# VH-VL binders against q0atu2: the designs that were tried, part 381

Target 1, 119 residues: q0atu2
Amino acid sequence: MLDKKARIRTSREYRNVFEKGKRLSGRFLIIYYVENALDNNRFGFITNKKIGMAVIRNRIKRQLRAIVREYQGQVKNKHDIVLVARAGIGKSSFEGMEKDYIAIMKKAGLFARNANKID
Key: E = the ipSAE of ESMFold2; O = the ipSAE of OpenDDE; V2 = 0.75 times the mean of E and O plus 0.25 times the DockQ between their complexes.

## First folded at step 20 (VH-VL; framework fv_dusigitumab)

Design hh50 (at its last look DockQ between E and O 0.06; V2 from the best seeds 0.00; counts 0 for: pae O 5.9 > 2, placed apart)
Fold by OpenDDE, look of step 20:
Structure hh50 (fold): chain C 119 residues (1-119), chain A 122 residues (1-122), chain B 111 residues (1-111)
Amino acid sequence: as target 1 above (119 residues)
Amino acid sequence: QVQLVQSGAEVKKPGASVKVSCKASGYTFTSYDINWVRQATGQGLEWMGWMNPDSGDTGYAQKFQGRVTMTRNTSISTAYMELSSLRSEDTAVYYCARDSGYDSGEFYFDYWGQGTTVTVSS
Amino acid sequence: QSVLTQPPSVSAAPGQKVTISCSGSSSNIGANYVHWYQQLPGTAPKLLIYDNNKRPSGIPDRFSGSKSGTSATLGITGLQTGDEADYYCGTWDSSLSAGYVFGGGTKLTVL
């Protein structure tokens, strides 16, 4: 699980990202991202009712957290990033979800340049 | 045919609690979340929260956190919304509404109960 | 007061076209589908438009919806007296852990 300092937790923090940040839509995810004044990145996850029943939402949320954890070291610092699950994500595989995440993060220019970057 | 039938009108004193029921029929009760929306007289719609009849999970609007409880009895396909510490401002028509389902782009409220009038007065 | 902003009232003569606007923000309309509900006098709301521009069964094609940016619009052509009602836009707000938000509602009067 992501450390507390790496998580967007408050409605105010989420609102700030949505209001001031940029948006990029993928197949299964929408990301909102904005620079923060911290030394670390923070991630938020929105898996509300648009993606299915609670058990599905919880599953998707766990999967998204896992994906973010896997690649967080490659993300440019000083960003607040909110992942919003799209309705179709419930029909996606983990790999498909991961691929979508990587794609939109790359398009957003949020991945740092390193040798371990996955294309 | 999908139907949501709510309990009758309620009159309560300030500080009391009210529990409104919503009986579902015409579909698999546990397969669709139930939302509650209220409408004060002459006012707009206000979303209160959702309840998953299968798991019992809920999501409440921040305004009602700590004061609303949404439950269900799956054996009789009935959802309940209990609002405590009632105030005069809680006087409204309360609606239950069903989620649209998984095949939608996003969830919306496709079927509504007839509404339950709750009057809070001293 | 409402998260989504609607004009309080609109009016037109029978046969005319009316539009009802719904203005939000990047966290709600900007991020999510907009749905419209019709509430005839003394009745419960009814789904009118879903997913920005889709009509449920039984809703005539003279009702239409659109969305652009952080705003949505409900269009009604060939206005009929039976269309006199309150109309509400609604959507999920992604900035909230649990949050569906409605517009303030628009009273449509058929002159």
Scores: ipSAE 0.017, ipTM 0.714, lowest interface PAE 5.9, mean pLDDT 91
Fold by ESMFold2, look of step 20:
Structure hh50 (fold): chain C 119 residues (1-119), chain A 122 residues (1-122), chain B 111 residues (1-111)
Amino acid sequence: as target 1 above (119 residues)
Amino acid sequence: QVQLVQSGAEVKKPGASVKVSCKASGYTFTSYDINWVRQATGQGLEWMGWMNPDSGDTGYAQKFQGRVTMTRNTSISTAYMELSSLRSEDTAVYYCARDSGYDSGEFYFDYWGQGTTVTVSS
Amino acid sequence: QSVLTQPPSVSAAPGQKVTISCSGSSSNIGANYVHWYQQLPGTAPKLLIYDNNKRPSGIPDRFSGSKSGTSATLGITGLQTGDEADYYCGTWDSSLSAGYVFGGGTKLTVL
């Protein structure tokens, strides 16, 4: 589970990322990200009803949180990052979501130079 | 079978622009990023940037930012690379290549176009 | 000039073996898998090894790859004259200008 300090929690926090942040798309995910004034990263997760029923959306949120938790040591600090699930993500595997996340985080330049790389 | 077929050779004057095309076939064009790589005569490979055909998102090598634009037309499965303000040192073979990033989380170029020679001379 | 360092040339007789080194840093080889490309004379590059040590379909097992720390090695055994080519390592670089980087290339001569 992500630390409460590492969560985007309020509408104002989410709005800041969407209004001021950059956007990159993968196959299953879109990330929005912006530098913050904190000493840590914060993550937010959005699934909409177009993805499926609540049980499917909850499973996807759990899987995305697990992926973010696994790689959080590699993420450059001082960023607010919102993961938006794309339509079709419900048919992806955990590994498919994971590879997508790694790819878009690398393309965004959000992985640190040598911090906690998992080989 | 995956193929990337590029446009023909170009001869340009300094200060002009060139736009190279790369037509993809044999796979879902929007599922893989296209990268552009160039190679001057007798020199090594130089990465220029990536482009996501689905979203249109791009990431350019710092050396080319401000001079390169990578685009696509998804209806004809074609990627484009435009390089502006050409100089003689831009004379090279330009390749498009498909990257594997979304399959593996690692970036390698599994299929390459045949290359497009761009010559910049006075 | 290249971010990744390769020897400019190597040579060996047919049937022999060679290795080609690729030296980088913690932000590229140290953080990412290494891939290898073969460029036969007058042709486009072709993927030879991916994810450090995996071969695409059609690449014989006499081509091998490995990675240790910030260095990678391409191995070629049973050399054939058809192996004369330029060989490039490549990987993602996670530094401030995040992007893909290649080695300078190694010309293999089979004599």
Scores: ipSAE 0.774, ipTM 0.906, lowest interface PAE 1.1, mean pLDDT 91
ESMFold2 (binder alone), look of step 20: mean pLDDT 92; pTM 0.948

Design hh51 (at its last look DockQ between E and O 0.67; V2 from the best seeds 0.00; counts 0 for: pae E 2.1 > 2)
Fold by ESMFold2, look of step 20:
Parts: C-alpha cells; structure tokens; sequence
Structure hh51 (fold): chain C 119 residues (1-119), chain A 122 residues (1-122), chain B 111 residues (1-111)
C-alpha cells in the first residue's frame, strides 16, 4: 500500500529531486534520489510519451507502483525517489522491471533490510 | 564467445598510479556492468567496484574510495581501472569481470579477464 | 578478515564427497543469492554455481549449492584430481557500505 503522503506530488518537489539528487541508470529505469527532511520516503514516477500510447504508459506506471509498494518497507527512510521509465521499458516483462529496480536500489544503497522475499 | 582481454603486467613505484584496460568482445558492451576484483599472491578475492559502461556510473568499495577511478571508452568497448597513490599492499593480480546477474536482482560474474599483474616496488 | 567465512582448506580422496561452507549475515547471504567461483591454479576465477543452486552450462551435476538462513554450502561429489582448486562464495551485501563480498576461499586438496 503506497501511502498518499509517500507520493511526490508537486512540480517543485520533482524539480528538487532532479536538481539536487543523485542519478543512477539501470537497463529499464533511471532513479533520481535525494535525502528529504521528512520522517518517511516519497516516490514519484515519470513515463515519457516516447514510451508509447497512454494505455501503455498507464500500464507501466501501475507496474512500477506495484513494484515500489512490494519493497517500500525495506527502503531507508528520509528519501525522495523518482523512477523514470526508459524508452525501451515497454519491451520488458514485469519481472524484468522488478529485477532492474532491485539492482539499482541496491547500487544506490537505499535498501536497509532484506530486499528479497526468499525462504 | 564473450571475451574480456586485459592489458599487460605493470611495475610501478610507490606513489605512482596504474591504469589497467579491459577490452570486451562478443556482446553489447554497454548492456552489462564491469566489476574489478583484485587478488594478492596467495590471498583471496577482493572486490573493488562496479562501472556501468552505458552511463559511466560507478560504485566503489569503501577501502578504495578516493584512490580508484573506473572509466570506459564505448567506441572501442574498453573498460579502465586506475589506482593512484600506490603502495606495496597494492601488489596483486587485477581482474575485470562482467556482471550477468541483473535478471535476478543479484550480482554474479560469468566472464572474467585473464588478469593483470601489478607490482609495486621501491 | 573476509566478510563471508569459509574453512581455509578441505581434503578428501578421489570419489568421495566434500562440502564447503560459507557463513555470512542478514545483510549479505540472508538478503541475497549466493554464487560460487572455482579458481584452478594459475587461472582466473570461473563461475561454478549461481543463484544459490543453479549450474551454468558445462558444469557437471556433481557440483551443487544450497542456502539456508545466513549460510550457504557448496557440495562436490565424485571427487576428481581436476577439482583441486580454490573455491570462493560471493554475494551482494546490502548494508550502508553496499558492495560485493567474497569469502576468504577454501583450498580443496584431492588425495
């Protein structure tokens, strides 16, 4: 469950992340991230029109939100994080997006706890 | 037919720098990270860092932060590792390795270069 | 000194079975898949087991891997003299100093 207060909502909030944040590229995703002054994390999602039609872009956004929701409890607090879908993301699978997200978040050092659900 | 071919052995004095090259072939160079791992004689493997050839993004092991720089030239499919302020403890074989674990959310190295011996002697 | 702990050496006769342990923590083995590398004398490491228990093409089924909690195990059955090598476990460590970590290595001797 991605909480409403865990969403980046305004243009000013997005601009702060892009201007002051760090950037890491994966195969299908780019993340921008910066420490915030809150006690929680906030997530933003960007899909460019070059990815495809609105139906495709909306599907990708839903998939990315689901991925973020699955791992949100493991993300280190006090970060604003924007996920930018790369143009080739439409040819990826849900599992491909998920694996890319896990890898890039590990590289950024943003996971505080077990990032995999294995037993 | 993936291959990683590294530059030849180097002998350096303390305080100097060394730059090792790793030429990739048989795959799309920009689609896979390159990691660097070193091994002193009779010792274990020591991870140094990763480099994304597409973006140039890097992440370094804390032990090497400030002394190591990992770069690439995509037009010739070549990765580089430069280690500065060399000291005798840096004498080792340096390997480049390709990271093929992205599809699991994990990192593992399925192809390795042949190694480059760097000797630091006064 | 290594983040992942392996026995320094193991030995067994041809045809026997041996296991090599790899002990870590919740931030590495507990959170990530474990991989194993074989290093024959004078050569670069070679991937032997990936994703805890999977074999790359060309690795015989007498090599096996498993993981439980914060520990992993490499199993080798039907030992051959060509198996004499150093064996390393490796995985990502998800701590604040995030990076890849290796075990200290285990020298296998086939008597």
Amino acid sequence: as target 1 above (119 residues)
Amino acid sequence: QVQLVQSGAEVKKPGASVKVSCKASGYTFTSYDIHWVRQATGQGLEWMGWMNPDSGDTGYAQKFQGRVTMTRNTSISTAYMELSSLRSEDTAVYYCARDSGYDSGEFYFDYWGQGTTVTVSS
Amino acid sequence: QSVLTQPPSVSAAPGQKVTISCSGSSSNIGANYVHWYQQLPGTAPKLLIYDNNKRPSGIPDRFSGSKSGTSATLGITGLQTGDEADYYCGTWDSSLSAGYVFGGGTKLTVL
Scores: ipSAE 0.559, ipTM 0.870, lowest interface PAE 2.1, mean pLDDT 90
Fold by OpenDDE, look of step 20:
Structure hh51 (fold): chain C 119 residues (1-119), chain A 122 residues (1-122), chain B 111 residues (1-111)
Amino acid sequence: as target 1 above (119 residues)
Amino acid sequence: QVQLVQSGAEVKKPGASVKVSCKASGYTFTSYDIHWVRQATGQGLEWMGWMNPDSGDTGYAQKFQGRVTMTRNTSISTAYMELSSLRSEDTAVYYCARDSGYDSGEFYFDYWGQGTTVTVSS
Amino acid sequence: QSVLTQPPSVSAAPGQKVTISCSGSSSNIGANYVHWYQQLPGTAPKLLIYDNNKRPSGIPDRFSGSKSGTSATLGITGLQTGDEADYYCGTWDSSLSAGYVFGGGTKLTVL
């Protein structure tokens, strides 16, 4: 589980990211990201009803949190990042989600310069 | 049978613009990013940028920012690269290439167009 | 000039082995998979190796790739005349906002 300080928790915080942040789309994910005034990154997760039943949405959310946690140390600091699950993510494997996340984060330039690839 | 078929050769004057097309077939066009790479005569490959055919998102190399525009028409599975304010140094073969990044989390180009020669001369 | 450094040329006789090096930094090769492309004279580049050491369908096992640290190597055994071409390494650079980077290319001549 992500540390509380590493989570976007309020509607206001989410709204700020959506309104002021940049957007990039991957195959299974959309990310919104914006610089924050903190010394740490914060992550938010959105899974809407288009993904499927609540049990599916919760599974996807757990998987995304696991992915984010695994690569958290490689992400450039001072960013609020919201992950929005796309409709097709329910049919994707965990590995597929991970690859999509990595690709989109690289395209966004959000990985640290000295980030290490996990083979 | 994935294929990328590019438009024909172009001859332009300095200061003009050129728009090269890249028609994709044999796969779901919106599922893979399209990259553009150019190669001056006798020179190496130079990456220009990427375009997401689904969202229209783009990312350009800093060298070309403000001068390059990458777009697409999804109805005909065609990507476009427009380069403006052309200079003699822009004379090169321009390639479109399919990116398998979403499949691997890494960026490599598994299919290439045949190339489009763009000549800039006064 | 190129972000990734390759020798400008290599040569060997048919049947021999050659290696092409590709040197980068921690933000590119050190942080990302390396890929190799073959460009025969007068043709478009072709994917030769992806993800450091994987061969696409149709690429013979004479071609191999490896990566260590901030460097990568392309190996070609049983050199054939048809292998005469330019070879480019490429990878993503994590220090750039948007940045795929290529090596300067290596011209392989079969003697």
Scores: ipSAE 0.839, ipTM 0.937, lowest interface PAE 0.7, mean pLDDT 94
ESMFold2 (binder alone), look of step 20: mean pLDDT 93; pTM 0.950

Design hh52 (at its last look DockQ between E and O 0.54; V2 from the best seeds 0.76)
Fold by ESMFold2, look of step 20:
Structure hh52 (fold): chain C 119 residues (1-119), chain A 122 residues (1-122), chain B 111 residues (1-111)
Amino acid sequence: as target 1 above (119 residues)
Amino acid sequence: QVQLVQSGAEVKKPGASVKVSCKASGYTFTSYDINWVRQATGQGLEWMGWINPDSGDTGYAQKFQGRVTMTRNTSISTAYMELSSLRSEDTAVYYCARDSGYDSGEFYFDYWGQGTTVTVSS
Amino acid sequence: QSVLTQPPSVSAAPGQKVTISCSGSSSNIGANYVSWYQQLPGTAPKLLIYDNNKRPSGIPDRFSGSKSGTSATLGITGLQTGDEADYYCGTWDSSLSAGYVFGGGTKLTVL
């Protein structure tokens, strides 16, 4: 349950991230990310039909939203970030998705810990 | 049993390049990132970067950006690190190591190759 | 030059206890779990401690780890001559360029 302002909503917004953004792959997830012109982050979620029926896709989206919400305070601001579920994510656990997300967000340099440092 | 076996020692001249291989066995090669770490004689460990063998995605330490290229061949479970424009200060033992990131969300290197000595001399 | 600071050397007699400190910052040790690596003379490093205080299979419980704030500590009890090695702390650094960092290493001598 991300706030409404923290959601990527339109096809054009999604395409911008895919066309201009960087990508990193984990075991269960791919993230695409690009700087935006806002003061906040926005998140989008893609689960294609290859993953399973609507019930399965909705469960995965809900789990990914919960994970993103849990860690959103650590994410560097001003980014549009799209999480794409990979084929095989249905075999993962919530904890597996969570660890995958943490790993790829760290490798992407999107977690911020040093807001108080001044050079 | 997990094993990382690296290519043999290399002697290079300044300005040349070197490509070190790291063959993995005993686990699913595409499930874990491979990192490269070097150590000059009598010095500490220096992290160089990572590669995701599944996607080919890489991340390099700033010091090596523009000189290092990490690649892999999944059909033979082998990762590669190529360092170009070699200088004498690049003389070191180069290690590959498997990282744990996707198992834990925290990074540590649970298995290491035996090391490859690269000597850069005229 | 190391982002993580370790004492360059420590020494103690067989059977004694030592600790090795590792000091970092909020972007590395403060934000991420710490690991320790043992490098015996002439060999590759080996994972000794992960997730601050956990031991991989085969590492005896006389090796221990802890973390507080931006510092981590490796403890070794019942010192043996085979423990003579270099010890490195390591962790992810979440700062601007994001990457892995090691301490400068600590040479342990058992006299």
Scores: ipSAE 0.789, ipTM 0.906, lowest interface PAE 1.0, mean pLDDT 91
Fold by OpenDDE, look of step 20:
Structure hh52 (fold): chain C 119 residues (1-119), chain A 122 residues (1-122), chain B 111 residues (1-111)
Amino acid sequence: as target 1 above (119 residues)
Amino acid sequence: QVQLVQSGAEVKKPGASVKVSCKASGYTFTSYDINWVRQATGQGLEWMGWINPDSGDTGYAQKFQGRVTMTRNTSISTAYMELSSLRSEDTAVYYCARDSGYDSGEFYFDYWGQGTTVTVSS
Amino acid sequence: QSVLTQPPSVSAAPGQKVTISCSGSSSNIGANYVSWYQQLPGTAPKLLIYDNNKRPSGIPDRFSGSKSGTSATLGITGLQTGDEADYYCGTWDSSLSAGYVFGGGTKLTVL
């Protein structure tokens, strides 16, 4: 799991990201991202009912958290980032989700300049 | 089977704008980003930016920020690149290219248009 | 001028092996997969190598790619006259200004 301090937890925090942040869409994910006043990044996850049943939504959320956690150290600091799962994500593999995340984060310029190779 | 067909050559005056089209076929247009790359005569390749045909999201090279606009018409599987405030230095062949790096989380261009020659001269 | 550095030219006789280097930094080659493009005279670029060392369909195995650290290398064995072209490396740059970057290009002459 992500550390508590690395999580967007309040409605106000989510709203701030949506209202002030930038948006980029991938194949399976949409990210909203905005700079924060902290020394760390915070991540939020949204899986709506369009994805499927609660069991599926929970699985997707767990997978996204795993992906974010794996690459967390390579993300530029001082950002609030919300991942919104798109409807088609339920049919994607974990690897597909991972590659989508990587690509969209690269497009956003959110990986650190000195980041190591991402496989 | 995958094809990118670009519009014809353009001749423009300095200060004018040019809009190049790129019609895609042979695949799902909205599933792959379109990138634009130009090449001045006798020079190397220069990346200009990308567009996501599904969302319309774009990312431009800093050099072209404020001067380039990339758009798409999904109904006809066509991407557009408009460059304004043209200068003689903008004389080049402009290419559209499909980005197929999604599978690896990377970026590379597997199919290219035939190129569009844009000449800027007074 | 180009973010990625390539030798401006290389040459070899038919049947020989040539290598084209591509030097970058930790924010581009060091952090992302490298692709190579072949551009025959008067034609659009063609994807030659992607993901450092993978060949698209139709590309013969005498073309190879490798990456180490912040550098990449294109290898061509069994050089043919038809290989005379310009070759470009390219990759994503994960710097503050995220975007794709190309090398300056290498002109390969078959002697």
Scores: ipSAE 0.877, ipTM 0.944, lowest interface PAE 0.6, mean pLDDT 94
ESMFold2 (binder alone), look of step 20: mean pLDDT 93; pTM 0.952

Design hh53 (at its last look DockQ between E and O 0.64; V2 from the best seeds 0.79)
Fold by ESMFold2, look of step 20:
Structure hh53 (fold): chain C 119 residues (1-119), chain A 122 residues (1-122), chain B 111 residues (1-111)
Amino acid sequence: as target 1 above (119 residues)
Amino acid sequence: QVQLVQSGAEVKKPGASVKVSCKASGYTFTGYDINWVRQATGQGLEWMGWMNPDSGDTGYAQKFQGRVTMTRNTSISTAYMELSSLRSEDTAVYYCARDSGYDSGEFYFDYWGQGTTVTVSS
Amino acid sequence: QSVLTQPPSVSAAPGQKVTISCSGSSSNIGANYVSWYQQLPGTAPKLLIYDNNKRPSGIPDRFSGSKSGTSATLGITGLQTGDEADYYCGTWDSSLSAGYVFGGGTKLTVL
């Protein structure tokens, strides 16, 4: 679970990431990311109505939050990161979203540790 | 039957630019990133960068920042690498390679082009 | 000067076993899975091992890989003259300027 401090909460915070941040696309996700002035990372999630009905969008948000939670210890500190679901994400599996996330986070230079789980 | 077929050998003078092409077949071109790797004669492999054919996004090795541009034409499933301000040290075989990132979350190059020899000499 | 360190050469007789080492750091081998590439004389590199120890289709089980800490090892048993090639380890480096890194290569000579 991401705690309150690790969430992007306001429209202004989201806008800052979109306006000042870098953008990188995977198969199912787009990430926008920017350095922040905090001692921690913050995450935001966007699933627009083109993704599907509310039950589908809620499922995808839960899956993305779970993925981010699982790998948050590997993310370099001091970043605001917004995950935007692409239109085709509804046809992906959890594993597909997870691998996409890992790939684009590595290519963005945002992982500092091995992104694969350890025992 | 994934194939990556590269353009022919090039001979260039210092200060010029070279653009190498890499035509992909046997898979969905936009589904995988293309990486470029070079190898000077008798030397090892040197990674240059990656390019996402779907978005056009790129990531370049620091050594090549400002001199390399990686692009594509999705209608003909072709990736390009252009290296400018050539020096004699840029004499090498240049390879394109498909990366596995979106399938596995781990990076390896499962298919390689045949290589393009670029010679930079006065 | 490569980021990952490999011995420049190894050799053994046909039928023997060789081991090729690859030494890196916490930001590359320590953080990411390792792959190995075979480059036969005059040809492009070919994927030999991925995900530390997995073989692509068509690669015989005489080729094996392992990883421990910040080091990786390629093992080749039952050496054949056709195994004479350059071998490269490779992995993602999760450092500040994220990117892919290779070892310097190891020339295998089959005596």
Scores: ipSAE 0.816, ipTM 0.915, lowest interface PAE 0.9, mean pLDDT 92
Fold by OpenDDE, look of step 20:
Structure hh53 (fold): chain C 119 residues (1-119), chain A 122 residues (1-122), chain B 111 residues (1-111)
Amino acid sequence: as target 1 above (119 residues)
Amino acid sequence: QVQLVQSGAEVKKPGASVKVSCKASGYTFTGYDINWVRQATGQGLEWMGWMNPDSGDTGYAQKFQGRVTMTRNTSISTAYMELSSLRSEDTAVYYCARDSGYDSGEFYFDYWGQGTTVTVSS
Amino acid sequence: QSVLTQPPSVSAAPGQKVTISCSGSSSNIGANYVSWYQQLPGTAPKLLIYDNNKRPSGIPDRFSGSKSGTSATLGITGLQTGDEADYYCGTWDSSLSAGYVFGGGTKLTVL
C-alpha cells in the first residue's frame, strides 16, 4: 500500500484538490491534480456506487492503488492527485486501467521529465 | 472501417480564422482523442494538439496556445480545429489523426484524415 | 529545429536494407514509445511502427523498429520502389510542456 505520507486522507485535502486543481478525463479515470507545498506526492482514490457493489469498488480501489504505486517514482513531485473511477472501469482489465492511467498522466504532464521508459 | 474525413481546402487572408472539420466513422468517436498535425509545403510534420471528444479536454502545443481551438460535435462524430490570426506561415496541409493512447498508454496516430489544405495569402 | 533528429535523406537500391535513425532526449524517446510514419508523395502519413517495434496490420515484416536509450531506428529490408517516401519518427514528450513531437523527417530515395 501507499505510504501514509503519500495518501490524501482528509476531506479538506480532497476539497482542496477539487477546488484548486485541474481536471482531465481518460476513458476509465478522471484525475484532479494540483501542486502542493510538500516534497512528495499524495494520492487519493474515489470509487462511488456507480462503479458497482462494494466488492467491486474495493477491487477497483486496490487495483488503482497498485497502479499508482508502480509508477509513483515517475510522477513529478509536489502534487496532490485524486483519481476518480468512471462508471465503465468495472468492465476494464487491470491492464486497461493501467494504460488509461498512464495516458491521462502523460497528458497532464505529470510524469517526471527525467522519467524512464514506462513499461 | 475507421475513417477520418476532413473538410475541403481553404483560402484565407492574413488575420482571418479557419475552421477545419474532421468527421470520424467506423469506431466509437468518444473513445479516442483526436490530434491535429500540420505540414507546410515541403516541410515536416508539426503536432498542434489533442482533443478528447468525450470530455472536450484539450492540450495544445505551446506554439499554438491562444490561437488554436479544438472542439467537437459528438452527435455527428466530428472534430474541429480553428486557427485564428492566420499568417502566411500557417499555410499548410492540416491533418486530423486518431490517437490510440487510451488503448496502449502510449501515443501514436493510427488513422489519419486525408488532409485539408489551408492557404493564407494576401 | 525538430525535437527529434533524423537524417534528412537516405538512399539505397532495390533489395537492399536501409536504416533511419531518430535521436531524442530523456524526456521523449527516453521516456516514451516511439512510432514511425510513412508518407508517400502527395498522401497523408500512415502509421508504420508503433510501440517501438510493433507493426500495424497490413505492414510487412520487412519494416522493423527498435529503440535504445534516447534513440530509435527504423529498418527497411528488401527495399522496394514503392518504399520511396518520407519517414517520420514521433513520440510523446514528457517535458514541462507535454505533447507529441515529430522528427524532421527522412526522405528515402530508391535508386
Scores: ipSAE 0.901, ipTM 0.951, lowest interface PAE 0.5, mean pLDDT 95
ESMFold2 (binder alone), look of step 20: mean pLDDT 94; pTM 0.958
ESMFold2, look of step 21: ipSAE 0.788; ipTM 0.909
ESMFold2 (binder alone), look of step 21: mean pLDDT 93; pTM 0.957
OpenDDE, look of step 21: ipSAE 0.882; ipTM 0.946

